VHH binders against c4kar8. Designs and how they scored, part 6

Target 1, 263 residues: c4kar8
Amino acid sequence: MAELSTPSPASPAPLDGGRGDELEKFTLRGARQILQLLQDLITHRGLITAHTGGGHSFMTAVLKVDEERGRVVLDPSPDPQANRRALAAPRLTCVTQLDGIRIQFPLVGLGEGQDKGRPALFAPLPAEMLRLQRREFYRLQVPLAHELSCLLKAEDLARKPVEVSARVIDIGAGGVAVVVPTGAAEFVIGGTLPACRLALPDGEPIELDLEVRNLNRQTQRNGTEQLRVGLRFAALPRAADTRIQRYIFKTERALNAKARGGL

## First folded at step 1 (VHH)

Design f5 (framework vhh_8fcz_2)
Fold by ESMFold2-Fast, scan of step 1:
Structure f5 (fold): chain B 263 residues (1-263), chain A 124 residues (1-124)
Amino acid sequence: as target 1 above (263 residues)
Amino acid sequence: QVQLVESGGGLVQPGGSLRLSCAASGFTFSSYWMNWVRQPPGKGLEWVSGISGSGGSTTYADSVEGRFTIIRDNDKKMVYLQMTSLKTEDTAVYYCAADEYSLYGDTESEYDYEGQGTQVTVSS
């Protein structure tokens, strides 16, 4: 991102619209674009994490887009408490991926009922959807076969040091999301976990300072709950950054090759 | 340094109108839902209204639907609450609160960066 020249005073406005909101560039507001993207999520059987606030989320999917009634139909959680939290929430923040592209959208006015005799959640079609194609927003979903882990150095309820081995579920340029056993340690949003160890394939663990960015008790599709922790990399050494980027790049390539029926 | 500064509160008669303003600084304003939350005397916090980062989606508590309008101006980093047909029950301290869905796929908290508040008194 080296800049060699200063823009001239007479430089035209950027062709991409330059003055707009950064996220505005990635926001879909056209009714047909929204309907098409929701239909693509159905076609690809995309799993959606629906955030209900208060550090809670549940796994869902779009079952149907009802264009006539202007609503989306979602798969309810098998956990009744997750559904009650969703129905009580002022909005759901829905997050998913389609071909590595992060998609986010709000749902407001969630209701409960039946679709063709099966339990369903209903919401009006979202007025907007974010489709984030920037590399800094990219998150590699870590293959389970890689058994990627991060040893977290944290504290228990009594402020005593504990070590927690957490499974890495996704990784990007800015951090990781991990699954930790409930009750294994106390996590505080904004808190720093020093000298944690990220175990990548092919090499020694990388020692990192991690900042807790989010905490979610996520109800899975089978009704079980897991604690997900979002962790930001604090001041990565260059060698560590290079190793992480290399892992992401190589894993993306391997997944793409496997999808084509080869290595 | 993150800052939210509310203004525009005051004394108003039932049926009157007020416009609350919230000036945001120190964070990427357009990436956050902005909310208005109120605390009536001797009661807990009550969520009032929310607006998405782009302004394309708005939501309201049943108690204020049709009377209040939430608006944002991302260029000025401002969020507003236009209140009409005010009732005695709307008397509260009103807070501006940012609510982020994490770029990591998770919400960080129910309300990030809650401000100092502005007092609204609806009294005959």
Scores: ipSAE 0.000, ipTM 0.309, lowest interface PAE 11.0, mean pLDDT 79

Design f50 (framework vhh_8fcz_2)
Fold by ESMFold2-Fast, scan of step 1:
Structure f50 (fold): chain B 263 residues (1-263), chain A 125 residues (1-125)
Amino acid sequence: as target 1 above (263 residues)
Amino acid sequence: QVQLVESGGGLVQPGGSLRLSCAASGFTFSNYDMNWVRQPPGKGLEWVSGISESGGYTTYADSVEGRFTIIRDNDKKMVYLQMTSLKTEDTAVYYCAATDLGYSWESTPSEYDYEGQGTQVTVSS
């Protein structure tokens, strides 16, 4: 079977729009469903990665949905350059998750202005939203307090071996997304990083071979630039898969317990 | 008393659809991951599908992926298995099973905290 044209399970990269027929069953086109989903993003304070093209993205959030005017209001980046890239882009591809479900939607016709005296970005409501509720697309956002890291065996610009301790920002059944300082190592899409070590909070590090699936230079909401690397588990022994899955479910359980407790 | 009560099984032709239901009582349903496992005639138990306590993570056995959908309703204390494009190989007793330990979705039924009585699904022409 051919690959489904989705980014690796660890990737924040948007799905290829040319594969629309394969994704149609996951596409929401009803106005009420779109409005409810956008409202859920507001309620859960969901962080959105907005891809502006050319490998650039910035972190944003939906601040409000204006049903009367048919538009969405987004939090601008504190980095003026990121906002200029967004405004110049013919289309933004927004990627986020709700309760582990990958959500993706386009925004066309982005403008800038103010909402109640504060800078804001505006766009018409999307005509469609993609909601992927499948194991291969699930990503747990790793709590910062867990200090989850992966020791990467990579190469520098001169092809010399280097080890980079990267922070794991999300993890799923098929891989991880990590953050590395720009310039710390060279990554090639499709390249294999052998014998990397994934450190979960409890127990021994897991030794893994990782495949680089995507690269994204992101400007965060605080203006900090980072390189996000999506890495697929090239071969995952059952014992390692079981341990990763236990970490994901226990962490999701704990996060949901806090939400139900009002914390 | 903890109870898991399955329903919705029956006789269906190949290519048909069925929706199984599992009603939970006697425990804090929203704190448990829910699974569907099945036992074909003359064979051992096979894990079919799982859903996390929040519903945010679902997973499926390769044999049913794309054909079956697991959903839950925490307000009603229900878990469902929507089955489409049924095959003769799907003939089995289907059990609802609960766990709070974050086991692998391929765990054996002996590793689950609670199990139901089962509902029979027969796919035959």
Scores: ipSAE 0.000, ipTM 0.159, lowest interface PAE 14.6, mean pLDDT 79

Design f51 (framework vhh_8fcz_2)
Fold by ESMFold2-Fast, scan of step 1:
Structure f51 (fold): chain B 263 residues (1-263), chain A 126 residues (1-126)
Amino acid sequence: as target 1 above (263 residues)
Amino acid sequence: QVQLVESGGGLVQPGGSLRLSCAASGFTFSNYDMNWVRQPPGKGLEWVSGISESGGYTTYADSVEGRFTIIRDNDKKMVYLQMTSLKTEDTAVYYCVRGEYSLDTGYFSPEYFDLEGQGTQVTVSS
């Protein structure tokens, strides 16, 4: 099962405060900008990962902004323990994504109560919000209709060369994720696959060297096993980089137009 | 403080030409990709063109390819948009926007760019 658009399949860990000077240029501090961004999160029903410290987090969402009282209303976790951890935490670090942009903001002074008779969490409006357009964080989920593939040059279990045509499930500026049947080839994290060929819908296949970055075995509902392989572009000529960026941009715009009733 | 100052807009007839300029200050200009984006009346932002930090690579929206040319001068800290064969559909406020650091292997997306300057108005009308 694949969705047509999932710009970020997993939220990364919170960014280190030691990069504060680098992140300053991506930080919103204007009251109107913060209110607009929070409203955009409500409109898009964005899921937020709230980190409570000590490696703990829970899923939430912004339900509304109470401008008169200067507070945000959040959806509580169905797990009472997660809510207790959140209320005890001196600070929440909230991480989400809006249209491929990573958004991160702090919440301090969390309380609990009710909104329209339903349990809710409340916090003062954040004084700052990070909007980080890092190309390595943005991943376009490739539409199935595009039939995007990458011909991988790998080795089988006997160390013999094998070519595997893998379906590209997501693509970003730094690499692709592909799916292959379990056992189709041997992959080793940190290994290199030279002279692979990425087929975009328009033009000739792009020849590239790929580095294996991660492996994830997934068992689907029907019992089919697939291996998801994360591959990094080891070296990417500017012409190839431009073609990939153009494909990502055009596809994202077409999906956004369709979602907003453009089709 | 980052500053981007757009200029060169005006009223022009269909089929005419205009050259837009953008003067950058407050950052290391040669480390950033630069882009032009526009906002037509009553519509959202749309990306027009991008140029790499060195000027070695350019890219264009399908609607302007072959008609517009993006150029940069790193010594003068300027980016330009040469517009030819202008159409009524090109009527918009045009903004130049800073891209990611050259060490970031990113792409151009108009929906994700914060507008630094006030823009320059281009009106294509008879």
Scores: ipSAE 0.000, ipTM 0.125, lowest interface PAE 14.8, mean pLDDT 76

Design f52 (framework vhh_8fcz_2)
Fold by ESMFold2-Fast, scan of step 1:
Structure f52 (fold): chain B 263 residues (1-263), chain A 126 residues (1-126)
Amino acid sequence: as target 1 above (263 residues)
Amino acid sequence: QVQLVESGGGLVQPGGSLRLSCAASGFTFSNYDMNWVRQPPGKGLEWVSGISESGGYTTYADSVEGRFTIIRDNDKKMVYLQMTSLKTEDTAVYYCAAHESYLTGDWYSSPTYDYEGQGTQVTVSS
């Protein structure tokens, strides 16, 4: 059993229903999207604050998703009173956070039982899940038409310098995600790539140092494997930061205006 | 409660000038990026200009760069679009649109505006 940290005295409060119309655009209602998000919570062992009403809450986690029976299995509280409050509640409001993304969802019809001989709480799959990202971690999905690239200064398998032109998939205040062909270079999490060059539209490339934060192999629909590399800006001069912010702002507004006109 | 109210539109001759105003209420204006978007007759929405929550960053569509200036006054909760050297192609309904800043807001929006006004008509004609 994993050792749990002492609960913080400050629990995250649920987002107010007065923002209901504003929050609809962040609400996932697709069954596959909901299943994927719940699986992400399991994979990251995300702690959930479950609000039972009347100012009461308890800490839980999703233990598994039973897709065949359409239900989630939750870790019960070690406090029997908290579990009794939860079972008596008409609805639980579950709040959690993954990598700066706030996730909130309702559970209705909570029951108790056992999973593989251990006490567990059960509920039907939620019909909706709210997913909000903090502005500090906002990532603009880069339009393919922009042909945004970053020239990476990395090393090959023999530790020889190589330059790799990588396509930028997303960009934010703190970094970029790029895709490279598998085997194009060696990347080590925590490693620094010095003097890389980010090519924004309508300007000279920005020279910057990038730190490798994550690596993810992605198999495309055509069977081709690509490596997705998450890169953090190790040091970002004010002028570079300004140009990146302007690009994000301008691109987001143009995409928004196009989407509105298309609808 | 939440409102964006545009004003200042009208009929103007080519080469003329207009100043559009947008009055915001019902939200924390200083946390929102402000934008002007327009819809020419029979066409879709076109983004025109944007200004960051602090006023420190401005950006413009290529078609209006050098002719239009976006300004904001956070104390008065106003955003303005100063239009000069107007062309017949600038004829459109102009909308003020707000989007919570990805720099100062707690949350990001999908690529839609959080709030937008009802628009003000600008007609550039002889």
Scores: ipSAE 0.011, ipTM 0.350, lowest interface PAE 9.2, mean pLDDT 80

Design f53 (framework vhh_8fcz_2)
Fold by ESMFold2-Fast, scan of step 1:
Structure f53 (fold): chain B 263 residues (1-263), chain A 126 residues (1-126)
Amino acid sequence: as target 1 above (263 residues)
Amino acid sequence: QVQLVESGGGLVQPGGSLRLSCAASGFTFSSYWMNWVRQPPGKGLEWVSGISGSGGSTTYADSVEGRFTIIRDNDKKMVYLQMTSLKTEDTAVYYCAAYDSELGTFYEDSPAYDVEGQGTQVTVSS
């Protein structure tokens, strides 16, 4: 297992997620459009998960766009190993959201240096950016104040049953992403976690089976390492699906109302 | 439990052809990009090719573009690498590897190769 489950850290994986030509209409390739979207990420202080390959990522942000040098400036990780991994990677896949719209783009040719006396990462401007404006692709970033959690039924490193209360960081119609401390449990891509309990505000936890879809070791901006787990709802009764969608709608509406208020 | 079983390697002369196969089980195959990666003697892993979950998109390393073709059969849960015009520098152990490709279905897709098999040896020699 362990020998076979060590992924390559230098993976130049494609970005279209298997949806091919359908995503072409959401792909920005114009230099002006790309510059504008990057500027929007700066203005809204959009946090970016930068995937470096091998199931690893770190949190970053666009600090500025240097149009004269044709490059973007990124906030380095406080974890030196995450930065070394990023510099060694053939590409970064950057994923973020702006008002619930998923944005994804590649960066190739990452370098390090300083910007205004502070450490920074530099990369050429991306040739393309994906901006998914469809409701079915929407992922709600869960407000920390909601303390949304999912009790996962998994196995520890010794194959003993363990229950892990995982913080839900995003949620959509098809699943959730959660974070757990590294080593809290073993997860296998394609494995099913039976009888997990999703705790939404208002009401009893929703009992559901979750399929593990992806795993990512993420270095937080404070330097701690967590495992991010992507989980698919295996099958939901309509009542559970309705409750999840109502939560998403209510939360999106409340967040939009605050944004409209000029914060 | 994820399983990937590579096969089809062997000894061929420069200019020859080989077809590699990868049999997958233990995950929702059609939701994953499938990739071929290789490790030449004394070198690190090198990505070779990828194919989207539906098979609608393919991508290739510059070194193999126009010579290799990646295809998949979701009904059989197989991915293949058709190699033509083989060169001595194609000598390597070849692995298949997967990552979740369901972009826009509320999962954080990783460009990482989350799964790899035991490999199959390709030797190109005169």
Scores: ipSAE 0.000, ipTM 0.147, lowest interface PAE 11.3, mean pLDDT 77

Design f6 (framework vhh_8fcz_2)
Fold by ESMFold2-Fast, scan of step 1:
Structure f6 (fold): chain B 263 residues (1-263), chain A 125 residues (1-125)
Amino acid sequence: as target 1 above (263 residues)
Amino acid sequence: QVQLVESGGGLVQPGGSLRLSCAASGFTFSSYWMNWVRQPPGKGLEWVSGISGSGGSTTYADSVEGRFTIIRDNDKKMVYLQMTSLKTEDTAVYYCARETYDSLGEYSPDAFDIEGQGTQVTVSS
C-alpha cells in the first residue's frame, strides 16, 4: 500500500458552535474606533505579542499612529532574526490586553524604516480589531508575587517521564499559559499531560489533565527567547472550576482596587 | 457545527481561468479570516491566500501573487478564489479553511479548520 496523503495541520480548539456567533459583537471595524483603541494601547504602554508564524513571536509595542499616512509604527525587536521573521511573514497577528480585555488584530504589509532617526516597523492600520469583552476569553495576568506554579507531568526528548515546575503567567476559565525552562521537557500540540498539579494560593494543589494547545518561542524586550506553553483544562471537576474562578475574581478585584487607589 | 463546502474546480488548459467557491455555515462568518489551501498530488498542504473577516485585508503566497484574487461575500457567507494564468504546478485539491482560536482565546495564524472535501483543479492540455 502506498502513502495516501499527509495529515492535515492540527486545528486548535474552535471558539465557534453556539458561542462563536457572538464574536461579531466584539469586532471593531470603524476607523475612529480602531484609532481610539490603538491610541489607548500607546497611552497605557501596552505590550503586544506579535505572532510571525511557525510558533514564533516577539514582544513589541505601538509607538505611534500616523493618521495622515494611515499606518501604525511598531517597536522593532533588538533581535534581528525576530525582525526578519516579521518582515517575511505575510501578516502579523497581534495579541495584547488592555484593562483585562483581550485585544487581537492583524497587520499586513509590514515594512521597516526610520522614525525620528530610530529604527521602526511600519504597517497599514488594521481594517478590524477584536476586543473580546467576554468572560470566557478573559485571562488574568498572574501577579509575580503570587508565585503560581503548575507541576507538569511531561516527557523529555527521549520520551522518558519527567516532572517540570512551570511558572503560570496567565489563567482563564479554559486553561493556563506557563513558561517552561529551556530543555526541561518536549511538548507536542494536541498532546495530553495527565495528572498535573496546579498550585493556587490557599488550599491543596488541583490535580488536572492538560492538553497542549500552543507553543510560542517568544523573543522578550531584552532580545532573549523563552518558551510559552498554552495548556487547556481537558477535564475539570466542578469543585476545581469553582476554585479557579474564585481565584480569578478575587485577584481581579484586588488588582482593580489597587489600581484605582494607587494610580 | 462548522461546515465548509468547496466547488468550482475542473480541468483547464495552462493560461486558463477558474473561480472556486466556498459556502460556509455554522459560525459567525464575518468574524473569521478565511483561507484557501491546496494539496498537490503526493505533496503536503500549501497555503495559498487569506482574507480578513471584513474583507479589508488580503494576503497571498508568492507563487500566486498577481494571478489569484480572494474575495468574500459576508451576506451570502461565501469565499471565492479567482484564478487566472493557471500553470500546471497549480494542479491540486483546493480547500477552504477557517483560521481558528484556541480554547485560551489565542489567535492561531498557522492552524486551519479544513472541514470540506475540497475541489480538484487540474491544469493540463
Scores: ipSAE 0.000, ipTM 0.263, lowest interface PAE 11.5, mean pLDDT 79

Design f7 (framework vhh_8fcz_2)
Fold by ESMFold2-Fast, scan of step 1:
Structure f7 (fold): chain B 263 residues (1-263), chain A 126 residues (1-126)
Amino acid sequence: as target 1 above (263 residues)
Amino acid sequence: QVQLVESGGGLVQPGGSLRLSCAASGFTFSSYWMNWVRQPPGKGLEWVSGISGSGGSTTYADSVEGRFTIIRDNDKKMVYLQMTSLKTEDTAVYYCAKVEYTIYDSSTGEYTFDYEGQGTQVTVSS
């Protein structure tokens, strides 16, 4: 059997943080977008985990969108107690995925009834839906042989500008993780590093703004400390996005070929 | 600035118990999921457990389900990991992590978390 990886703390559990700017970029508030996304969940028969609070959840699905009454119709649980908890809850937090895209939305004002003679739950249409692209979660582990680097424009301990060449250890559509020597620069979570330069194997370095998302200090076997920095792409140009995606797909194909013994 | 300070690690015999603590500062603690992650010797980071901002939802890795309990005290800005029935495989440096953004590499099964502190060493040995 295959070695099991550690599951995500945010799946199927709700993403419970990032109020404001960070999740706002992924939040749909337009009525048309919300209706289209709900219809996509119906078309693909997406299973939804509905969290009722107190550590309780049940599996459901969107059966129908009732545009005339402004509501969604949900499949009730076969467990009557789960349905009672849902009806008593001030809100449901619904979590699902569509083609690897994480979708999360609140439902308030849950009621029960029937749809074409079958028991159903219904709630007003959500005012917002979180839609996190599969691309935002996936990171390619960069092969050491590729020697991928990113020139970071940061500040030292004295707040003087400094340029640090950092090794890229993973890369995705939404960002990179890099390693830097400890003390080379100061990084602040939420801080922006403007006009950094990402060097890919094909073409000129890509100039981009990076936001610091996480920091982790690691001690290597030789006793030397390194700093791992997670960086998000801010306002990535289309041409840069295309080049990054091309690199990721090409490298994935090569790694998959090696795994199949087709080196 | 975000600060996370872990404590409570040590040497324990198989079958023993430990309680880890994490003191948080520099952010609105009750608004964020808090997690425990660990790094066994020579391995990458493994997610262990998570708890929602309100404390109403908890999640656990299959390897620790039924043995570990994650708790938080929002008034004290603390998160805890109660560990029971410890195994040699639980030997690792344990880190407290704020989850605001996660990077998951599906090819390696590894996660990157918002901020990990210095960690606390847990050694399970006879």
Scores: ipSAE 0.000, ipTM 0.102, lowest interface PAE 19.3, mean pLDDT 76

Design f8 (framework vhh_8fcz_2)
Fold by ESMFold2-Fast, scan of step 1:
Structure f8 (fold): chain B 263 residues (1-263), chain A 126 residues (1-126)
Amino acid sequence: as target 1 above (263 residues)
Amino acid sequence: QVQLVESGGGLVQPGGSLRLSCAASGFTFSSYWMNWVRQPPGKGLEWVSGISGSGGSTTYADSVEGRFTIIRDNDKKMVYLQMTSLKTEDTAVYYCAAGSDEEYLKYLEESGFDYEGQGTQVTVSS
């Protein structure tokens, strides 16, 4: 069976992903709005994660907006392979945060050259940018030190019930992403995992029904494979929602304080 | 057990037409964007086209806009790529690939696809 893959380089289809009216409200398409937002990213020295497809990404920043040429100038990666992947990609998906607001935008037609004698990446100005102000769209990268886990109720390869303690790698108001060793359980996209238990640091585990939304395979440095599973909260009591949101805000503030204390 | 099975590839002359089909199983088909991606000989994967879970939105790479049409039939769990005015540079293995309808969740981490099929070869040559 042709199963899990992370093809390079193309993104999934457009940014709205079927949430047309809600994402449209947060989508900037005016040239002036796009220029202003890009300039705000420069002013605030916003770090951007640029996804090149196939599970690859690199850190960059907007160095300059060249209005005369209709282009954005990006800081290249110190990793030459990352730059080659980016140049080969039909599309970069750029994600960043400004004042707690998630910003996402595509770049198409990436090229390389120089800006003021320094290597630089260039792309046409994006046709759209998302400014997501709703907490439902926010995804916190869970610090490794927190060791957040979710006990999943799934089936093994023999279709027997199995409980898998999965490490939570990101969390938002709408769901979690977890990592499971390849072969530990079978997941079906659109399938529901009932009565799973999300362990947050403060209090008893939260009982959740989770829907499998996506699967992505990752190979670790030691050669072992892990499966990344995206899970949506099928239903969430207000008390559980409050606890999840409190954890996200508290962790985000701690991370922001640490980042501002550094360089 | 997720399965994506492409078919409809073959040899055609420049200016010809082909219709590719992809049969999906093992996931909630209508909840996923479906995409066509291709790999020309000796090159990397190139995204070609995408269609939303409902079929209400479609997108195309600049190189195929106006020549290719993506269609889906959720009742049959099929996605199709109608290719017209084929050029020699369209020669490639074509794959269908599933993406999540909640793309905003994926864009924080990764812009890759959830699933790919085995592919179907399209050769445009005399």
Scores: ipSAE 0.000, ipTM 0.125, lowest interface PAE 14.8, mean pLDDT 76

Design f9 (framework vhh_8fcz_2)
Fold by ESMFold2-Fast, scan of step 1:
Structure f9 (fold): chain B 263 residues (1-263), chain A 125 residues (1-125)
Amino acid sequence: as target 1 above (263 residues)
Amino acid sequence: QVQLVESGGGLVQPGGSLRLSCAASGFTFSSYWMNWVRQPPGKGLEWVSGISGSGGSTTYADSVEGRFTIIRDNDKKMVYLQMTSLKTEDTAVYYCATDLYESSGYDTFEPMDVEGQGTQVTVSS
């Protein structure tokens, strides 16, 4: 099983290019699930980048879902030309994020009108919505030579506070995977580890809250057990996000240059 | 700690049926997608099917669509794979796997992996 390579969760670029069958497992087609996801975007005031083709896009938002008429109401662009391009397009590709999770869906049959006396764009409810797990986004496999670590604030088996220096094995825009020795600490899925410290090159450690998302117990070749912990960045500050993305970019660039070998 | 225990495999003739079971514990079962993955002899892991936390969405690999049905019972913390019209190429060890996420959506940082021994399905005659 291989992960799909995708743009980072923050990227507005749509996923295209013949991976439809690989993306099927992340595609929501149930009417109730589609309605719920659209409603979640309204509740979280999610901004949507709507791609009209030809390199053009505009920023919009779902204003409401009209279940009775089977349509979504969108905020028009303040740029009349952007709205004209959207109305002329055979399809909009809408890209957004909800809690760092990439959401993408098509809108076909865009029209214009008014909602409560204000200009609005209308489209039939999408027949499908793509919701990509973060594991499908690129995660940098951290080179062992980098000795990247994260100091975790957790509890031991006796529920006493403990600090564990965990090796970071992969890192992405949304989180890290770390390795801890079996028995070093206890983790609860969904639990928050406050004030952990991620040690990146070229600066002070980044203090951040981490949420435990998964646990995988692995037996190593020597018979020793090791715990892999998937951790989400909770409320990641912009400055920290910039440093993490810079590290990922620089490291990936260096690894790609080495892999290609040529000059 | 997440625990997944598979059962229900066996030897069956082509065209036969089997129902696999997976008992889950150690997490809020109804909040997470559950998947079936399999490993045919001498090959890597192949994703088979997935079901959303609520059971409202299901997905299937092209190779099994129309023949397999994934079902879950959140009260019992069970996920099932109903297999019909079995073919020799369905021979594999079947594993139950989870993608951990909160109710807001997917948010896991590890590749889908397997825990437990799996359950062997052999289709032969």
Scores: ipSAE 0.000, ipTM 0.128, lowest interface PAE 15.1, mean pLDDT 75

